# VH-VL binders against Vacuolar protein sorting-associated protein 28 homolog 1 (VPS28-1), part 34

Target 1, 209 residues: Vacuolar protein sorting-associated protein 28 homolog 1 (VPS28-1), of Arabidopsis thaliana (Mouse-ear cress) (o65421)
Amino acid sequence: MEVKLWNDKREREMYENFAELYAIIKATEKLEKAYIRDLISPSEYETECQKLIVHFKTLSASLKDMVPNIERFAETYKMDCSAAVYRLVTSGVPATVEHRAAASASTSSSASVVAECVQNFITSMDSLKLNMVAVDQVYPLLSDLSASLNKLSILPPDFEGKIKMKEWLLRLSKMGASDELTEQQARQLHFDLESSYNSFMAALPNAGN
Short names: E, the ipSAE of ESMFold2; O, the ipSAE of OpenDDE; V2, 0.75 times the mean of E and O plus 0.25 times the DockQ between their complexes.

## First folded at step 21 (VH-VL; framework fv_ontamalimab)

Design w2 (from u2 with light chain K35R N58E; at its last look DockQ between E and O 0.19; V2 from the best seeds 0.00; counts 0 for: pae O 3.6 > 2, placed apart)
Fold by ESMFold2, look of step 21:
Structure w2 (fold): chain C 209 residues (1-209), chain A 121 residues (1-121), chain B 112 residues (1-112)
Amino acid sequence: as target 1 above (209 residues)
Amino acid sequence: QVQLVQSGAEVKKPGASVKVSCKASGYTFKRYGINWVRQAPGQGLEWMGWISALEKYTDYAQKVQGRVTMTADTSTSTAYMDLRSLRSDDTAVYYCARDRGFLPYYGMDVWGQGTTVTVSS
Amino acid sequence: DIVMTQTPLSLSVTPGQPASISCKSSQSLLHSDGRTYLYWYLQKPGQPPQLLIYEVSERFSGVPDRFSGSGSGTDFTLKISRVEAEDVGIYYCMQSIKLPLTFGQGTKVEIK
């Protein structure tokens, strides 16, 4: 009957939209992990990530009344997709685009970029001292630090801090958003941050100036 | 008018099963989650679990995990809670309650009248 | 599981006088989305529970303005500025920051 077909079609669309939302979040998480693991080139990553973001924006707007908060959706279904949630909800652009935009905004003198890097190092280390060890607390700090290091052109691409922060972002991407670093993991992260900070300071003009 | 109407009282023996129905009317059944909450005589409220009427995803309280099954029939707008291997401490009033949202986080704004389940030897 | 602790467990109130109920959670109810997932329900004698307050302080539709909620983090309060006969019943706080949903023990409010 025509009334029944209308209701059935709309209900099928609701179900399909929820299934598609789940799939987009999962696909984005896999893409983010593949990028961190160097399994996909930056250009391939950017193209695919942009497609997912565009589709996500359309779908999430359509589902806004049903799913007002994507984080709660991911928590409910135990998706463990913190990188995807950051990318799709918080950032809204591919990591490659985010880094280029941040670098462009901070292309003033190297002193300004150096100050940003120092702030991000200190903030990250101090946050760990304050027992901020949940994945959703740590990931943004390391992401900001990684972005600021990429802006500083005097640092080589193989700079210890860039490598170590990328490795930590990969480790965090394997954990749930509400998971906490173990005491041992927190100590290791603090050591890696301190070591990277010392290397960073050594790469700058002599501190006695 | 938004309403949840539950099936009538049940008297059961230990070891039996009970299936409580919860018929929704006056709203789009698939749009809102359904919680099940029970209340033993003279005691407080205990959440048993939740079901998404749209995709039939469920989450159960650990205390009843393995003994409970929650289902939904979208064609009749009816949710069901099936509790197996009944014990005397399962004697309670069982409520279905609609969440204000699709997911079970936004408060339970519509409650059924309750179904008394008595488990006695 | 998050433990919700209400105090007092019972109140006897002269009509027209205020009442205050405390609810404390074993962990923060603040989510990273900026919302605090704390709710209050009233169960009148012989009735199912009814929603009074959602998200700490927001009155549900039809709830009189003599009811107010406040608090943050782990400490929450429900106040009734002037208790009326129809307010008699058991008040429950509930959290939904984490499944399973958990309720306080309830606070019975009676008229002297």
Scores: ipSAE 0.482, ipTM 0.796, lowest interface PAE 2.3, mean pLDDT 88
Fold by OpenDDE, look of step 21:
Structure w2 (fold): chain C 209 residues (1-209), chain A 121 residues (1-121), chain B 112 residues (1-112)
Amino acid sequence: as target 1 above (209 residues)
Amino acid sequence: QVQLVQSGAEVKKPGASVKVSCKASGYTFKRYGINWVRQAPGQGLEWMGWISALEKYTDYAQKVQGRVTMTADTSTSTAYMDLRSLRSDDTAVYYCARDRGFLPYYGMDVWGQGTTVTVSS
Amino acid sequence: DIVMTQTPLSLSVTPGQPASISCKSSQSLLHSDGRTYLYWYLQKPGQPPQLLIYEVSERFSGVPDRFSGSGSGTDFTLKISRVEAEDVGIYYCMQSIKLPLTFGQGTKVEIK
């Protein structure tokens, strides 16, 4: 994508964001194609795909006013990246995760729940990165995440991620809505989210690879 | 106020080229795309193409593909439409029109006054 | 390309009376983003087109409330509750669900 000269910070950001979005979509398409053609291992694919998805989610959220529809964006610029669009917009999870979810329950509901969990993890972690640390900001996100985790039957009741989220919710419930997490608390929460996410991903069956 | 001002009427011979200008004012030029629409005498409206003022990305109608070039000069807030290999059926009033959004899907809200291009031997 | 078909092509209306113009598209103009990409334009004599309605039913700024748009999918209607002399011109529907943008044939509205 061609980048033009900019006059101010806002303009620069606009150009950068568009270029970045374009790049993410193209990269995802290439990655999807590579995976389908067995040019990369499932583990490598999953790792890279997860990174792209996270990056995409963050960027697309910030661009919602300018690019309310990613399909339109791709269409406008004739990107011909249908696999990427599906992965990033429709699925929201790596193909390997999607397949594992399908294999575990052989139902679309399980796959959807897995996607929901992944999305809630990402949203929660990204929110913290954006310094959204007020209780009324964090609590709903963790609540949603906790709820989604509980929907997934393959996760035991004593799954560490579930326990951690419940503990945080309890802690937050004792705070005022306008209260904010300290830097230390925010870092700890982020760490707990990340570790829970990793455990979650590891807990998914590998039968669909 | 938002305004698009186009260049004056043109008379050309078949095979010649014409370049119509469209100067924008009253808004941030880079934020919006420019559409070009033409209207043959007594006929309806025909979309010719679109250019992003921000990225200078273009998309042309198939009918004029290969003969049209749309450009934008952000320093002067001016869009240009160059139509080559003119034919008699290119005789029309040519309009530039601002797109309402960042992409060419949100309609045209401000139109230039039109430029009459006559192609005759 | 999406074909836009307007009916009628010509309409003569007594001042104060209502007018209705139909526009049909060869495919749905509803996008997955929830928006319907149908627009109405009026071209008054000797003037460039001007936007009246965007996305089926949204009046553009400055457009009188006597103009209204409705419809869904492939069938759309522009209504003028009470036609005035200043409403004389050619009305065009336009789709932008996909490129190329395409217009209807136009409906000429005249005063009796």
Scores: ipSAE 0.029, ipTM 0.619, lowest interface PAE 3.6, mean pLDDT 89
ESMFold2 (binder alone), look of step 21: mean pLDDT 94; pTM 0.959

Design w3 (from u2 with light chain K35Y N58D; at its last look DockQ between E and O 0.04; V2 from the best seeds 0.00; counts 0 for: pae O 4.6 > 2, placed apart)
Fold by OpenDDE, look of step 21:
Structure w3 (fold): chain C 209 residues (1-209), chain A 121 residues (1-121), chain B 112 residues (1-112)
Amino acid sequence: as target 1 above (209 residues)
Amino acid sequence: QVQLVQSGAEVKKPGASVKVSCKASGYTFKRYGINWVRQAPGQGLEWMGWISALEKYTDYAQKVQGRVTMTADTSTSTAYMDLRSLRSDDTAVYYCARDRGFLPYYGMDVWGQGTTVTVSS
Amino acid sequence: DIVMTQTPLSLSVTPGQPASISCKSSQSLLHSDGYTYLYWYLQKPGQPPQLLIYEVSDRFSGVPDRFSGSGSGTDFTLKISRVEAEDVGIYYCMQSIKLPLTFGQGTKVEIK
C-alpha cells in the first residue's frame, strides 16, 4: 500500500499552518535566548522580534478555532518555549519595547498600551500594503490607532502621530464609506503612519538602547 | 490491508493499572497518529486521547488526564495505552483508532477490534 | 467542550424505507479553512465503530451510496435512502474541529 504525503488540500494546509506556527514559536524562543545572552544587538533583536510577532498574530488569528490557546499548543507539542510564549502571547511586543515602557511611570499598563499601539500601527500599514483603501476599511484602523495612542501618557497631546491620525480621521469622515483612497492618498497615509510609528518608537524611554 | 489488532481482555482490581496494546499493519505506522476511544457497557463513545506516531506528541482528555499515558513504538508499529488508578467506571471496551490524517482533527478511519477492561473488586 | 446532540436516540425502520438522523453541535463546526469537521460512524452489533461519512458529506471508502450526509454550521443530518438489515447498529456523529473530540449520544437503528 502506497501512502501519500498529503491526503487532500485540507490536510496539506493544516500541516503547513501547524508547521508554521511551530516554527514561529521556536524561532521566537531562539531569538529571545539570543537576546538574553547578548548574542545580537537590541536593534537587531527588536526588528526580528517585531516581524515574528506580526507573523504570529496573523497566523494565530486564522487558527483561532483549532488552536484557541497557544500555551496549550506549546504544551501539547512539548515545545518548551516559555520565553516565546510570553513574548508572543503575553507581552505582544519586543523585550526592548517592553523594557522601555516599563521605565515609564506605569509598568504593566504602559507595556500593554505600547503593545496595542505597535499592533495598530502595523495593522494599519499592512492593510494599506494590501490595498485595503476603502474608507470603511481604513477608518476603523486609524480610529483604533488614535485611541491607543491617546492611552499612552508618555506621549504628549501634541504628539505628531496623534495629530496626523486625527487629521486623517477627519478627512475620512468627510468621505463615503465605500469611497476609496487614491493612490496618492494611500501613499501619504502610509508615509504618515510610518513616520508616526518611528516617532512613537523614538518617544519611548531609552529608545535606541 | 490496514489493520489494528489490540491485546486481549483484562480484568483488574480498583487501583491497579492496565496497559492495552494496539499493533498496526498494512500502512506506514509513523505516518498517522493513534486515538484511543472507550465505551462503557451500554454507553456511547468517549475520546480518551491521541498520540502522534511520528513525533509521539500526546493530547489527553481532561477526564483521564494524569492517569493515562499513551506511547508508540515505531519499531514494532505498536501503540500503547496505559491507564492507572483504575476505577469501576473505567470498565469499558477500549479502542485504538488510526487518524484519517496526520492529526486527530481529521477523524478516525480504521479501528481496532477493542479490548475489554473490567475493573471489579 | 463541544456538545453533540443526536435525535432521535432510537429509530425503528422498515427495510427499504428511508431513515434520517440529526446531529447538532453546540458551536459551529465550520473552520476558517473552509472545511466542516463533522464525522459519522456506525457501530454494528458486537463490532467497533466504522467510519461512514467524513466532513459532513463525503462517503468513506466502501460505504454504500444509500448513505448521505448533509448540513452546515451546527446542524447536520445523516440519511439512509433505503435501510437494509446490515445497517442495524448505533450511529454516532463526531466533531473534530477542536480537542477533545466529542461524540453524539448515538442513535440506535433497528429493523421493524
Scores: ipSAE 0.020, ipTM 0.596, lowest interface PAE 4.6, mean pLDDT 89
Fold by ESMFold2, look of step 21:
Structure w3 (fold): chain C 209 residues (1-209), chain A 121 residues (1-121), chain B 112 residues (1-112)
Amino acid sequence: as target 1 above (209 residues)
Amino acid sequence: QVQLVQSGAEVKKPGASVKVSCKASGYTFKRYGINWVRQAPGQGLEWMGWISALEKYTDYAQKVQGRVTMTADTSTSTAYMDLRSLRSDDTAVYYCARDRGFLPYYGMDVWGQGTTVTVSS
Amino acid sequence: DIVMTQTPLSLSVTPGQPASISCKSSQSLLHSDGYTYLYWYLQKPGQPPQLLIYEVSDRFSGVPDRFSGSGSGTDFTLKISRVEAEDVGIYYCMQSIKLPLTFGQGTKVEIK
């Protein structure tokens, strides 16, 4: 009798877990469809989706021996829940979180290019302060700066720094490689670099607001 | 000892029904799917459908859809296959077979002895 | 439905010699979970079928190591390294990548 009671309890738990798995997949499919149809806010969607994902992870672990593959479960019962299966099994995070992660990766790539621009501005200005004024010393620095500015899509084509650096590169290309900038030319270039740097920094998104 | 024991041979007239039983022993009945497979005289194997004993969910082959009902009685660990509107080409040996998994994808590791159903006028 | 085609349909083998049975499916049996859902059964005279090989190459419990399965995608082979008298019967391949489950036509193996 006692052995039968324990077996019945274990079997009941299996049945309840299977029914719950079915319900979670169905609920997630409805939630995903409501989100893509703009029937709920992104905030409400994210909160409810996270709850479903947490429940799913615990439940799927309990059922791993019986249902090693959730896709096969959904196929067997003809659930037609491809969005739910993607969300719960493939992605593991709400669509809103998934989008923010992708945007963050893109911003990280943009931040790397911004850092390159800052380095090139500072290197160019510091080199002039150290009297590195030969054309063959200055041209590569301005070329690197111009190339890095062109990588930033947030800067318009007529951004001051892009225009001024191309003008300087043209001027330098008409000089001999071992020619040196005059003191006046070096002062003007330093001013143009500093002005362009200030404009560049002002054009960047403010993280402090 | 894991076993599936089926009901005995049956002779039926066209248009009648037959209900074959499959009693499981030696294992947790609800844990494994039950398939039904038939074999006409001198022919190969034909899958008819399966049932989840835990949830009572069923899926049937198209050829017998609408004429077959598969059930499971968990209190007696017995699966049943009821085939209606019998035709002469339903003459076959009918097997129940346990799947190695809960879902019907992992191979049939335990087979019943078979039940011969003869449909003749 | 996935069609399973076996060759040859019959095979007469001298005792102790190898035997090879081919099974070809009309679609790939590789599922997105990385497993290939192909099985081999033996039906001895007067007996129900019995499982020999699951998931292409895994021998079922109690199956002698003279039985081996191989293949991928749509082409599969069952080999018996040394056929014995007890190996006589009809061999079937089966797929479970999709319902309905489907079997090959069978290959009858006899001893000369």
Scores: ipSAE 0.393, ipTM 0.758, lowest interface PAE 2.9, mean pLDDT 87
ESMFold2 (binder alone), look of step 21: mean pLDDT 94; pTM 0.958

Design w4 (from u2 with heavy chain R100E, light chain N58D; at its last look DockQ between E and O 0.03; V2 from the best seeds 0.00; counts 0 for: pae O 8.5 > 2, placed apart)
Fold by ESMFold2, look of step 21:
Structure w4 (fold): chain C 209 residues (1-209), chain A 121 residues (1-121), chain B 112 residues (1-112)
Amino acid sequence: as target 1 above (209 residues)
Amino acid sequence: QVQLVQSGAEVKKPGASVKVSCKASGYTFKRYGINWVRQAPGQGLEWMGWISALEKYTDYAQKVQGRVTMTADTSTSTAYMDLRSLRSDDTAVYYCARDEGFLPYYGMDVWGQGTTVTVSS
Amino acid sequence: DIVMTQTPLSLSVTPGQPASISCKSSQSLLHSDGKTYLYWYLQKPGQPPQLLIYEVSDRFSGVPDRFSGSGSGTDFTLKISRVEAEDVGIYYCMQSIKLPLTFGQGTKVEIK
């Protein structure tokens, strides 16, 4: 019965994650509407939205086999959560971050790629500030960041961010999915992200009027 | 092997109810949705509704809304369709069909053998 | 509700010859996820329906390669390159872009 109980536990956790996925989508919709209605400050909105996005990524990954498409999930359960689906699935960053990235990149070529890079840097740094240090939480963030940096042709191949993120991805790939970064590893990753972000911003063309 | 086995034929009078069972085997029942589809004599296929085996959430076709209840018993891997206030135009073969996946959008890959329900005075 | 219209409603074919069935939907079956939610089923005499083609053109497991699906938007076609006696039955298209799921009227295929 011990082996049978383990299988039931994994299935029970998966089923419970469906309820949590529903709750996260609903909560994100309410948060987006509160922000549009000016009922929450931009800083409070950004903090809460970041938490929801990171949690959503973890849940959606665990449910990938049964719910390959979050939009279809929301349609099935009649959630009426178009703002949440845009935020969680399409954008991947809070609206405040999206607006800042667009303003910063509006004068350069490849503005959409630059916005993607900024989004990925900020999401990664903020998740670490919120102490989200499990490998299965961190790896997808750095993978997205690394991919977006490689799309941006104005960055040299030896750009610090490309090198550092590739090294971290290799290190994380050797760890277990539920392992957590040690305090020292988390501090070093935060430093590497911040340093790479500053170098990235310095490498961008001047954004101005 | 994946199978859906339905209960036997029923003959009913108008105003009665019928409950058709659909027993699943050979797969993890909770991971797949169940549709109910009926076919009147000489007619095409008509979707009646769907149930999520995991959450027991249901969605019914408008034509039968209010008269149908779909349920699922995960301990026996059995889905049920209860149709009440039967009319003569409810005479049909009733099929249960498994979704290819948790949500009802990816095709019905396994079908039961069908249950003939005849409603006559 | 999305209306699915099949043509022809019946056809007789000599064994070994091709057959073609048209299905038209009252609105686009293309979802924002890039997939087109159209399915084909065959109901052989005295049997429940069976899945043939999913998502316009992908053959279900065990379906012979003489069956092919094509189309986009609102216009779809099922082709049988060489009809065999075992292909006799009623063919249905179905949409699942939204609930309720809806079927075409069916196309009865018979051997001459």
Scores: ipSAE 0.418, ipTM 0.781, lowest interface PAE 2.6, mean pLDDT 87
Fold by OpenDDE, look of step 21:
Structure w4 (fold): chain C 209 residues (1-209), chain A 121 residues (1-121), chain B 112 residues (1-112)
Amino acid sequence: as target 1 above (209 residues)
Amino acid sequence: QVQLVQSGAEVKKPGASVKVSCKASGYTFKRYGINWVRQAPGQGLEWMGWISALEKYTDYAQKVQGRVTMTADTSTSTAYMDLRSLRSDDTAVYYCARDEGFLPYYGMDVWGQGTTVTVSS
Amino acid sequence: DIVMTQTPLSLSVTPGQPASISCKSSQSLLHSDGKTYLYWYLQKPGQPPQLLIYEVSDRFSGVPDRFSGSGSGTDFTLKISRVEAEDVGIYYCMQSIKLPLTFGQGTKVEIK
């Protein structure tokens, strides 16, 4: 075995992360183009897009200090991925979700609630990945998310996401405002959020079509 | 050369607090988090907690939760560990050790020389 | 918490002979990123611990090639092909796959 240089290994890992970020952006761009060209079904697109978005959020959050601006990253590496950048950074939701929201604009209440839920999910997950793990940081985000989910009539009362959020709120309520989630707790919460988000997205109209 | 230099030995009474410093040199402080590990006399190593390099996110061992505060000053490249409500069983050599500031945690590749903290009445 | 169990706790070795230390974890140390977060440290008398092996089998810079690590999942081994006087100390395995970080009990290696 050869003697490894610690710094070299770490540097390599850093670049691997950059490469992964690059790949996600490129993949998203391809996916967006495929969708626009009707090469994939809306269902397939939404599924894959959601995965990429979640992956992107996770990775970009972990790299936030090294890559604080994704647009700049894309520019730096001369990535012609405007659709991806919009989807990942600006929108944060699949195009199908946006279209559904727009189409249901006549039923403004439902579309707006869906958008609110999505935003609250994203905000909550992003916050955690940014290591905002103090109770006074996390609680209001989850509270808003829980409230938003409860506004959405298409979600049953026993929707798992609702239950999970309530449980977390209860847990957090027993903690001090200045207390912070442990790494394990933060991971679990993020997992629960992600799972809930996926379930939520799946429950939206035409999500499976 | 990469080095962590800790503050000197401390003798404290039960109930008192101790603050140990760990000054880093020879590398970019912001690239690495700091772990704190203690070792009671004749005993093994016990992880106390971790502070991240970039965001100063902290995570403490349950055993010292509520009594410990870890901080970092990037301007001086110094990490601090404050342990309150000292007890006799807190008597130990306390080490700071460099680690990556990302999750999951990496290994501790550089260690301070240790700070002996003695808690006695 | 992940429990790290080392065996043996003490080892006396004749110089030039091989040594082997086992470390078992109560949970798998394989992460989803494909890495196994098992580390080996040596604490020489009167000194702080020093990193020997990271991620099961990678030798840290400056570590002699007589040191080698192996294993997977929950079972790991540190081997010293030819023990030297300078290898005297207490060896610790450590996991960092999840918090809290936990160490083995330590294995004291002495020279006969």
Scores: ipSAE 0.009, ipTM 0.536, lowest interface PAE 8.5, mean pLDDT 87
ESMFold2 (binder alone), look of step 21: mean pLDDT 92; pTM 0.949

